# Designs tried in a protein design chat: miniprotein binders against p81326. Part 83

Target 1, 226 residues: p81326
Amino acid sequence: MLHFGGFIMEINHISKILEKEREEYIRNKVEEYLKQGFSKDDAVNKANQSWRTYIGHRIQDVIYNLLKKFLKDSGLKVTTDKALNNRNLPEELDKVKRLIAINYGEYLFLPDADVIVYKVENNDIKIIAIISVKNSFRERRFETTYWKLKLKESPVTSHIKVFLATPDKDNEISYKCPNGKPKKMRIILEYELDGIYFLKEDFEETEKAKHFGKIVEDIIEISKKL

## First folded at step 6 (miniprotein)

Design h66
Fold by ESMFold2-Fast, scan of step 6:
Structure h66 (fold): chain B 226 residues (1-226), chain A 108 residues (1-108)
Amino acid sequence: as target 1 above (226 residues)
Amino acid sequence: SEELIKEVEFLVLIAEELLEEAIRAGDPEAIREAVKLFEWAALMAKKYGDKELLARIYLRIAEAYIALGNLEEAVKYAEKAAELAEEINSEELKREAEELLRRIREAL
């Protein structure tokens, strides 16, 4: 792990803060459910499910704000799919929306791009990357892969890097089986996507599966080639 | 505004953890990075009128400057925190600010 910048320090401290926030959140929710008459086991299960929903939104917001802060000095801009779905779009964001839209015959739809990185040069917009933020893989394990494959079909969008960012707290894709083999989902996601960035310390790094702290430098290097 | 305030509060928690570890490690560069986060958070707290959060941020900046040996800046931030604490009638923040000012004067 490299300790050469404020970004890496902030990522490491986010992990610690999220763990403390989790402990307090779970304690409070368990107490709340117990008061409602749920059993201890049910209260714990419900509290954990509530935390998964809460943290998903929090992690997306944190990633957006960190990328916006640390990419600004490199001339890169950051937005979200939520911003692109606003009723009244500024001209710049309307152009971004059009450059990531996928054609389904008569219809155009946006990919599930939680965070979008782009640059503006001479009034021309270039999309650098989209980042899908996943807290859990239980129900939507290949959604990010689907969007990568759809974007790859068009010359307008085929250059766009598709990244997955995840704490993978349940070790769904960072864990290796006892025989050293990665799980099937990890193999597929790493093969099809341009990168996986983990918001955790304990995992085996590869060329495409990295600590989240490396995402800023990777995005900057990609942008120089476009 | 409510969502932005929560993000600022979260950033303050991150910066507090960073500052605590940086002070423990005796790492001036890490302390300065924490100050940068607090300075951005202070601007946002001012913009959204959260005087309690602003006072807490100023106390942490003062602690950082004490650790850096810059007692002149530490006094300025601790005094700003004390003024805000008085304005919002927070006895807890007033006591924390007075404690920092005492530590600074003893080190001087």
Scores: ipSAE 0.000, ipTM 0.122, lowest interface PAE 19.0, mean pLDDT 78

Design h67
Fold by ESMFold2-Fast, scan of step 6:
Structure h67 (fold): chain B 226 residues (1-226), chain A 108 residues (1-108)
Amino acid sequence: as target 1 above (226 residues)
Amino acid sequence: SEELIKEVEELVRRAEFLLLIAIELGDPEAIREAVKLFEWAALMYKKLGDKELLARIYLRIAEAYIALGNLEEAVKYAEKAAELAEEINSEELKREAEELLRRIREAL
């Protein structure tokens, strides 16, 4: 058993909670689909797909609520790309949307900005950071990197920090290969992004790859320079 | 002392995150794990003589016990927080402790 100091450094509490929740969710959904007449294989596949949708929303909501709570006293505001997609926006959020949108000729697109941190000074808005939340890297591995590179192309958005937040349950970017070299995906993501924040304790730490608990202080420090 | 304070602050941030997720997911075992982390932080703040931060940790432990349905323990920690708030003359902490005690009594 680890001493309390070592416990916070080496234990993956968030991953354990999510895995337990997953097991129960999958079991219940499989039973539900079997009652609807689906085969066992189809029921399992449908349950796994349902879980991916569920957990994606859950972890984004948790991160949003945490950042909103802990950044409030520092004069920082937090919103989501989902909020910015509403048809009728308050003036403040409409300005946030315009300051973060990327121009593709006739079209404007929002980056993969699950959570957005900004500040307001005398009705002037400054975007501090966007945070992309990824539970898995199976398909859209470099989506966050693409948006970072696009934001760098404009003087309006080049200052915006782009962070990745992930539990990385499957250790896709947390650990080195047997030869001691970091995985290719980890090398690229860490190089191009402004930071990676892991929602787990056991990972290869660097100056840019940190425990999620450090994100609040990092954002506050960045905001003071802007 | 400065290094210890930073270590305790990191532990508290992790414990708060764990508690928030555990409550939202309805995981009693994880809530109990968060309580253990807060208890360690409380011990450290007590040794450091930081009564304000100690009171805040006691309020977090009380909230965790409310989520576990253990209202007896929740009352004990909320009362400990109220006592510390009175001792340091913090109107903010006293109000938070009184609000929590009211919530607990209404749940009985």
Scores: ipSAE 0.000, ipTM 0.195, lowest interface PAE 14.7, mean pLDDT 78
Fold by OpenDDE base, second read of step 7:
Structure h67 (fold): chain B 226 residues (1-226), chain A 108 residues (1-108)
Amino acid sequence: as target 1 above (226 residues)
Amino acid sequence: SEELIKEVEELVRRAEFLLLIAIELGDPEAIREAVKLFEWAALMYKKLGDKELLARIYLRIAEAYIALGNLEEAVKYAEKAAELAEEINSEELKREAEELLRRIREAL
């Protein structure tokens, strides 16, 4: 039975689809910043920065919605760090928040968790995975790795899988040794994380580096072992 | 060949993901691209004689046409899927096809 469950591959198009909106978005933002009194060069720079933030959120939202849809039939639930930042949380989400918290002595902080996958069994919540979504690695290249290592330090959170999802447009981590030169970031991320999922076709596939479409199957498999 | 089957499966996975993204983003061009990929997969499954997978592809194409607002083509592909489901006596596929047809009727 070919489980069509591998709905994976053409996330490559998300970036292309979103890029269609870029010109209009940039134009509108430039006009907005010019009206605010910025120079043309500053307005363009700010518009480009705004676009990067905007497109990052859109990609995250798409990934969230996809995971929510594909995991629904498996009985798995998904949430986001944003949803957990509310003052009045439902009991279920309050439990989720507590189960992903990292201890810093006097303080508990949440890891960066763009998407959180969990299951509810017999009123018990089990956190399955955290997915970090990164459009680019220009800033905070190893932030996801930091959170993975912190989660490993506690028996409460050590079982939580940490995945990275990225289109990697600039080919920063798509290949381990392009032209015979090791890509430090790819090697470290692949070593430290539980998986890297690419929203693109052109990448070096390994046991841990897969197309994004495999993430659903992998999460379901992990969920069965918990 | 086992290799061809894998290639088609990969194509279907691509098409499915593209379709889902395209629907989510409201991009009709991307939906049409997904349909083209599904049509290629359908051709391959037809050549392979895999009626079950062919039926599933037809259901996905029907969903794509629903998203495009082309209900006539949606019905056509849903009916093709239903016919294949009958031929292979798949109650699951029959039910899926009927549900899709119901959704189309509700949109009309």
Scores: ipSAE 0.033, ipTM 0.443, lowest interface PAE 3.2, mean pLDDT 87

Design h68
Fold by OpenDDE base, second read of step 7:
Structure h68 (fold): chain B 226 residues (1-226), chain A 95 residues (1-95)
Amino acid sequence: as target 1 above (226 residues)
Amino acid sequence: SEAEFLYLIAEELAKEGDYEEAAKLFEWLALMYEEEGDLELAAKALLRAAESYIKAGNPEKARELAERALELARKLNSPELEKEALELLEKIEKS
């Protein structure tokens, strides 16, 4: 078993590598938007927005594939909310979709679930964890917390662990009290979520705030208790 | 794809002189490709890992990976990959 630990150090470089691509990406997108008739300022703004979306998806894809690979030997399965948006789902994924759905009375809605970890035992599906992947916290800072709280309200979903994975590039939640000032977002996220996993080394480690390298072990341990 | 992204990471690490970390990523990529049944990409990743380990000063690990790449190349009947693996093995023996 290639120790997940060795791969984890490499995850720390994801942000650095992606930043190298940024300049070229932005340049190309700016040119594209200029050709579409946008002003220079609008083109730059749109390019930056596009980059944020792009890099977010790339990080999500990396995390998904990592988890899929490292959890495979444990018999755990991984999917995404995107995969669940299909009208024609295999029976297994249809069950997964139903087991993460949140009740809003007349409607069922899915939480934001970038990665969903589940197991199949005796034809029964048990949802183990939902991992939200965020590159930045500029928008919807407590969205993951909202979904955690909603999942907790139902006995059907209350057992589902909700984790946040982030490189936290801007150090928005890396420390609880930098310079003696409490970071509200870090404190609330750590309190409400089951864990925060950092794709970086420079952060304040706690019982719930860990390096991303620990997520596989934690998920496997949780799976054994379900 | 994830594999493509990790490959880019490994290449950038190698460019920055982080050869050992690059090598480990390439090894991991090779395993991913093997599991996916893409033996050609697995062989290429192994070769890149071996090259990186040579630069990192670990010729033993480089040899191991180059030999694995050679085996895959033979299974694939790829004379190009076989040639690259053999050339790498020759470099390791001369180092």
Scores: ipSAE 0.017, ipTM 0.355, lowest interface PAE 5.6, mean pLDDT 86
Fold by ESMFold2-Fast, scan of step 6:
Structure h68 (fold): chain B 226 residues (1-226), chain A 95 residues (1-95)
Amino acid sequence: as target 1 above (226 residues)
Amino acid sequence: SEAEFLYLIAEELAKEGDYEEAAKLFEWLALMYEEEGDLELAAKALLRAAESYIKAGNPEKARELAERALELARKLNSPELEKEALELLEKIEKS
């Protein structure tokens, strides 16, 4: 039997660390903006805006590192869309990139694949899952859903699981409306995607909406069927 | 790098007396460094985590991490890291 207690413990540690990191980040950014000649009020406002952008990337990096650590012994590999956009791609990553690219007639585009899980067996690459990381749902709320629908159109990519990972601190998709129904965005995301993994404790679990601590076990189970 | 930034956060947590959170972050950083192949930085992070766990009142966890650091120090043939790990283990055993 696999035991993922260590994974859950690290997620809990990271939640607390991100709160401490926020204070230090804002302090440093305020100093930076003050040195650039901004007023104190403008520096604070810009630092807070900068934090919102930073935390999005930071959560992506955290998820990448956690998945890389905990999937390693299961023969699974993890990469990022940023790595796939590098010049001079290794042959293996070039193959990964081509296996997740979406055909728009004469053009190929990468989905919003913040983290990608794949395996290599006998020099054959199989993409297991794409994980989209969202800190906020203000503007690009259905982008992940759009990419999932496009991936389903091709026999090459239709097997790829598309997951959303989110702290959802503003309760945009984790809590229900006063009448007890899920919000429309939650209904659509859960219906179209293969899973939603919350980086928080307080929400109603379903078969597809789970605590992030379950993602490693789920990915390993999916990989065994491919 | 992100690891360098997190290391600074862990040091700040320790300075503020938040030893348990500092220890956990140093422990996580050690794992990240080890996966990246930076074994010297991994050993140093393990020693910082062990020191923080001692101050947090968890000597058993501190011993585990100090022993891990000793193993890495010997693998690296680093007399300085080996000495630091052994001194820390002796301090834990006496308590």
Scores: ipSAE 0.000, ipTM 0.090, lowest interface PAE 20.2, mean pLDDT 78

Design h69
Fold by ESMFold2-Fast, scan of step 6:
Structure h69 (fold): chain B 226 residues (1-226), chain A 95 residues (1-95)
Amino acid sequence: as target 1 above (226 residues)
Amino acid sequence: SEAEFLYLIAEELAKEGDYEEAAKLFEWAALMYEEEGDLELAAKALLRAAESYIKAGNPEKARELAERALELARKLNSPELEKEALELLEKIEKS
């Protein structure tokens, strides 16, 4: 329902609120861990680890809601892998689930897709994109790449775009080495994935690595070509 | 206007039955209103968030936010907001 410019403004505003919440969350968690007998340094480290887990879920929810709102007027629908794992699926979501499932012989598995964008046209469902949301790259850093490679193997799923969305606050994939080269992880992710969308201002934009504010327009463009 | 946008999205999600997500956005709208100094709208957003958390099956989070709304309502000397917060708290305690 909102114009595209409103999308960028909401991303910036939410980022400010999340940073303020981080300070209060970390302060409270440090107190909690100190009360449990941890040293100051251990309490700070544990509080930061706890925040990274917490904020990851919050960012996923925010991205889901923003995409749901801003893609609605373009005839695009948004769901989550959490919704698709519900035991009593509506017919439409059951069809979505079947169209992104990966075949392992006798078994079908869902990719780890935090957000899924699809369209319904003449009762046919077409999956546009799946979006993996990462706040940290400390664990399972190539998981999104694995699912992209698996989706490519099937004619049913090979058209599905696989995107990564990340604030990359620790500069893990937007970091510039002293010689100006990207880190190996960044090179692999950018090469294998269909795009990386950063929820941050300060990075070098490329054809595949863009500001998150461009994701709505890009998804709409992709959907028109399908 | 930015806080109002989050509030409106949350209302639409609540109408569609996505109560957990609606609650989170109402909570973020409340934080934004507080940052802007609009404590009345912050209290209203906290009450909507609490109500949505009740429907989402998270009464503990609902209690936390309703208590914060009550605190703001009393600070603002708003009988209508205070009444709504107390009614929500009573509903939570009764269940």
Scores: ipSAE 0.000, ipTM 0.098, lowest interface PAE 20.6, mean pLDDT 79
Fold by OpenDDE base, second read of step 7:
Structure h69 (fold): chain B 226 residues (1-226), chain A 95 residues (1-95)
Amino acid sequence: as target 1 above (226 residues)
Amino acid sequence: SEAEFLYLIAEELAKEGDYEEAAKLFEWAALMYEEEGDLELAAKALLRAAESYIKAGNPEKARELAERALELARKLNSPELEKEALELLEKIEKS
């Protein structure tokens, strides 16, 4: 049993370090944009936007690699929607792609799937879970929920668990009713998704809202039932 | 790369005196470097992990990682990494 305790602390520290990188990153980007002729305010705004994109990708990559590593011993495999966005896919990945596709009549589209966990048994592929990684919820707040609902509509995909992983730096969904006021987004996401996993310690834990350190165990448990 | 990111994080934690957490992240970085095929960087990360574990008071784990680093160094035919690994092992034996 991978003692997930060390994993939990590592993820929390990732967020702190990313914050330190932010100041330098922003400074450098602001300077770059100023050199390009942008105003100070525009440069700052663009730098902040660039940072959000950058940090989002980094967190996604870290989560992908962590899951890949920790699930490997369990015989589970991990891929991404980006890896599936290829014309020449290996047979295994082509099957994975087909098994997560959502039917829109004449067209099949893939859900947003930052991380896809699957197993191969007897030459059959079983999709176990899709993990959406969100650093912030400023835009597309319920996108993951939409995909969960769409996946649930088909017997082919209805079994696929959909998880959200987030550091939730701005505490947008960390608590259900802070100060007695319901956080609509937390409540809806928790209700509709199979789980929310936080890359932080300061959150309201529930049956579905857990620390990210629990995700590996949960995925392995789900995989045994499929 | 993800490995580089973890390595940088680990370095910052080590600077802050969080040696146990630094060590773990260096180990992760090493694993990711190995997956990326960067065995030299993997060995370096293992050495840094071992150093951090020494500082954290875990010489057993430090030894394990230093030995792994030594093995990688030999596979790479890197006398520099081999020397560093051996020096670290000597430090562990004296602690």
Scores: ipSAE 0.017, ipTM 0.326, lowest interface PAE 6.0, mean pLDDT 86

Design h7
Fold by ESMFold2-Fast, scan of step 6:
Structure h7 (fold): chain B 226 residues (1-226), chain A 83 residues (1-83)
Amino acid sequence: as target 1 above (226 residues)
Amino acid sequence: SDAEKRAEFLILIAEELIREAEKLLEEGRPEEAIEKLKEAVKLLEWLLLMYRKNNLDELAERIEKLIERAKELIERAEKIKES
């Protein structure tokens, strides 16, 4: 009866696959850069930088596929901002795009919504949540917060939950200072966002900062109130 | 208000990013300084848009001055990179 147990098992299985994938990727990229004439040190540095970019897209795809698979039985649909940027959209996705677009005077922009969860009732679309997937916080650390605060300004979008999903492998926002206080970035992200879902075990849960394994259940509960 | 306290906290973070960037420039690390300054500018420009709309002129003026300072530091960092 524990269908969410299957979700947690899938996450754990994928985590093991990603670690093996990292080792092979780094080896292959180092050889590639050496063939291009880079020094050993430069090849290693470039391979690590290439991995950071690769894993960002890879984790986003993993999260999209997991949510699509495990939300389907609850009547929830999942798409991406990449899908919404196509010129020839089906009517359903065109409606989704219009319901999350933010107005900047004469311009409309989509938020940085890597994954979008919505439902369809009587041909009406209700956006449940957007999930920003972030592998590192070196750059654009407050971008998700910016989009959350922009969405709050409109009655059309103010109900949309904005979540951050991250492995936080470098402990950039899951780390606590020696005095027990969270980092300033963690405090701001947790305060402004509707939730943070960590793809790691080594952190202290709060009401808003949770293990990624809880995201499916949380989204389903939110959808029942809309 | 909670909104006002939130604004003050975000401004303090932008100020901290600018101070960290100044120290990075003193240490000869302009690329890292530029990254922090761009984050500060992005945060401050968003805050300016929000608070100018709500007629918080005093807070908007403070934010505008921080944006100008951050942009001046970016120009300095770019010149150091060229050198």
Scores: ipSAE 0.000, ipTM 0.182, lowest interface PAE 16.5, mean pLDDT 80
Fold by OpenDDE base, second read of step 7:
Structure h7 (fold): chain B 226 residues (1-226), chain A 83 residues (1-83)
Amino acid sequence: as target 1 above (226 residues)
Amino acid sequence: SDAEKRAEFLILIAEELIREAEKLLEEGRPEEAIEKLKEAVKLLEWLLLMYRKNNLDELAERIEKLIERAKELIERAEKIKES
């Protein structure tokens, strides 16, 4: 068992580690966009946007791999929305896809589900949790909350826990009432979601807001009740 | 109705995004303001689509006004960015 303590320390530094690559990444992308005929200012802006997307995917991949590894021994399985976008799905993943789909009348759409945790029992699939991964809250701040509310509308999906995992680099939701002023975003996300998990130490801990290190235990506990 | 409560909640979220974008504009950060406003517009347009189907006209009008406000702020932010 990789000592939970060493793992926790590595998680806390994920954002810092990835930020070390930023200067080189930006430089390379700026050069690429200049070669494409963009102005210097446009090239810089596009490079910065590209970086945000890139770092977001990297954090998501890390969280996915961690959950996959730590949940394996419990018999729980992990997938992603990206994996479910394939035309030819294995039977198991096709079932997963159907069990997280949201009804919009004539259409079924999937929620944003960076990580999906499920169990297989007697060829039946039970969805346990969806984890949304956010590096920053510049875009799609309440999208996770929306999906949680939509999932609650159906008896098929109402049991699915929705979690947010974030390093919250800019301290947008780390504290509820810094300097006596309520942070609406933190309060709303904590109220509507089943949990918020921080990939850092400097946050206000509550019953629903925990360190990311607790997510595995929480998911396993939920899985036993389903 | 539960649907109306959900709509009201999402409207409040969109209003907050717009308010944050206005602050960013005042701070001279038009690019970040545009990003938040685009998110607000996306959320509101989606809400509008959902509630037009449910004949919630009062809510739809409120959503449309917020979309208009957000789009106007985007235009303003783009002009600031170009100056």
Scores: ipSAE 0.000, ipTM 0.176, lowest interface PAE 11.3, mean pLDDT 86

Design h70
Fold by ESMFold2-Fast, scan of step 6:
Structure h70 (fold): chain B 226 residues (1-226), chain A 95 residues (1-95)
Amino acid sequence: as target 1 above (226 residues)
Amino acid sequence: SEAEFLYLIAEELAKEGDYEEAAKLFEWAALMAEEYGDLELAAKALLRAAESYIKAGNPEKARELAERALELARKLNSPELEKEALELLEKIEKS
């Protein structure tokens, strides 16, 4: 399977597919709501609200499928927190869940790990990276940072890289202030996290803040050092 | 500590007017403080979370957290924290 050049091409192509998918989704949802007896204005508002929820899950699914496809030939496995929340887990996924779960007294919680990358080596599972996908920063903007700090406290999880992936369509963390300084939120996220991967073109790259197209290469390099 | 770090970040968010996110981080700070046995910090974080939820337009959640803070303040035998919790509950009843 082609890694770097093919991966970049698929990222660029997906942007066009998602735009077309949005138009079809909204058209179909408006029709459904009209058939249910909603007014035209209500149907449009409900369709747009439905799209906002749908696209959040859709971006997570796209990232999951791309990483699964492009990491497979490197011997890396990919799963999701949704898969780990099933009551009847295969033994391998049950082990992944145990290696990533965080203790809160009587409770165990999974971090905000939309996508999880791991490898199986000599019958041992090693978690390589957790990727949190954020479509907006209106709420829970430092939740990923919190999980990074928790994971650092345990020798079992301290090696796990924590990444944020975001389109940042509202320019909440990719835009610099007029004085050239990044926003405080961007400074904190970049300092504490192992990397931020933007699903957009218009931003200034740093050592830790990169275009999403670089994530496959970075994960493979991290895996080799573990 | 992690709880102190979350508390400080939440304070900065509240100063910027991001009350919903500030409230959630204060709740996480309270949870972490309880885990490590710092009940005074837990009570303070719950009070800050309640204040932020009031400003975010969620008085129901604010009441829940202020009541939890009151219980912790009484266990700690802290008149100052108890007074703050009662004052917040009064504000919620009036809105």
Scores: ipSAE 0.000, ipTM 0.137, lowest interface PAE 16.9, mean pLDDT 79

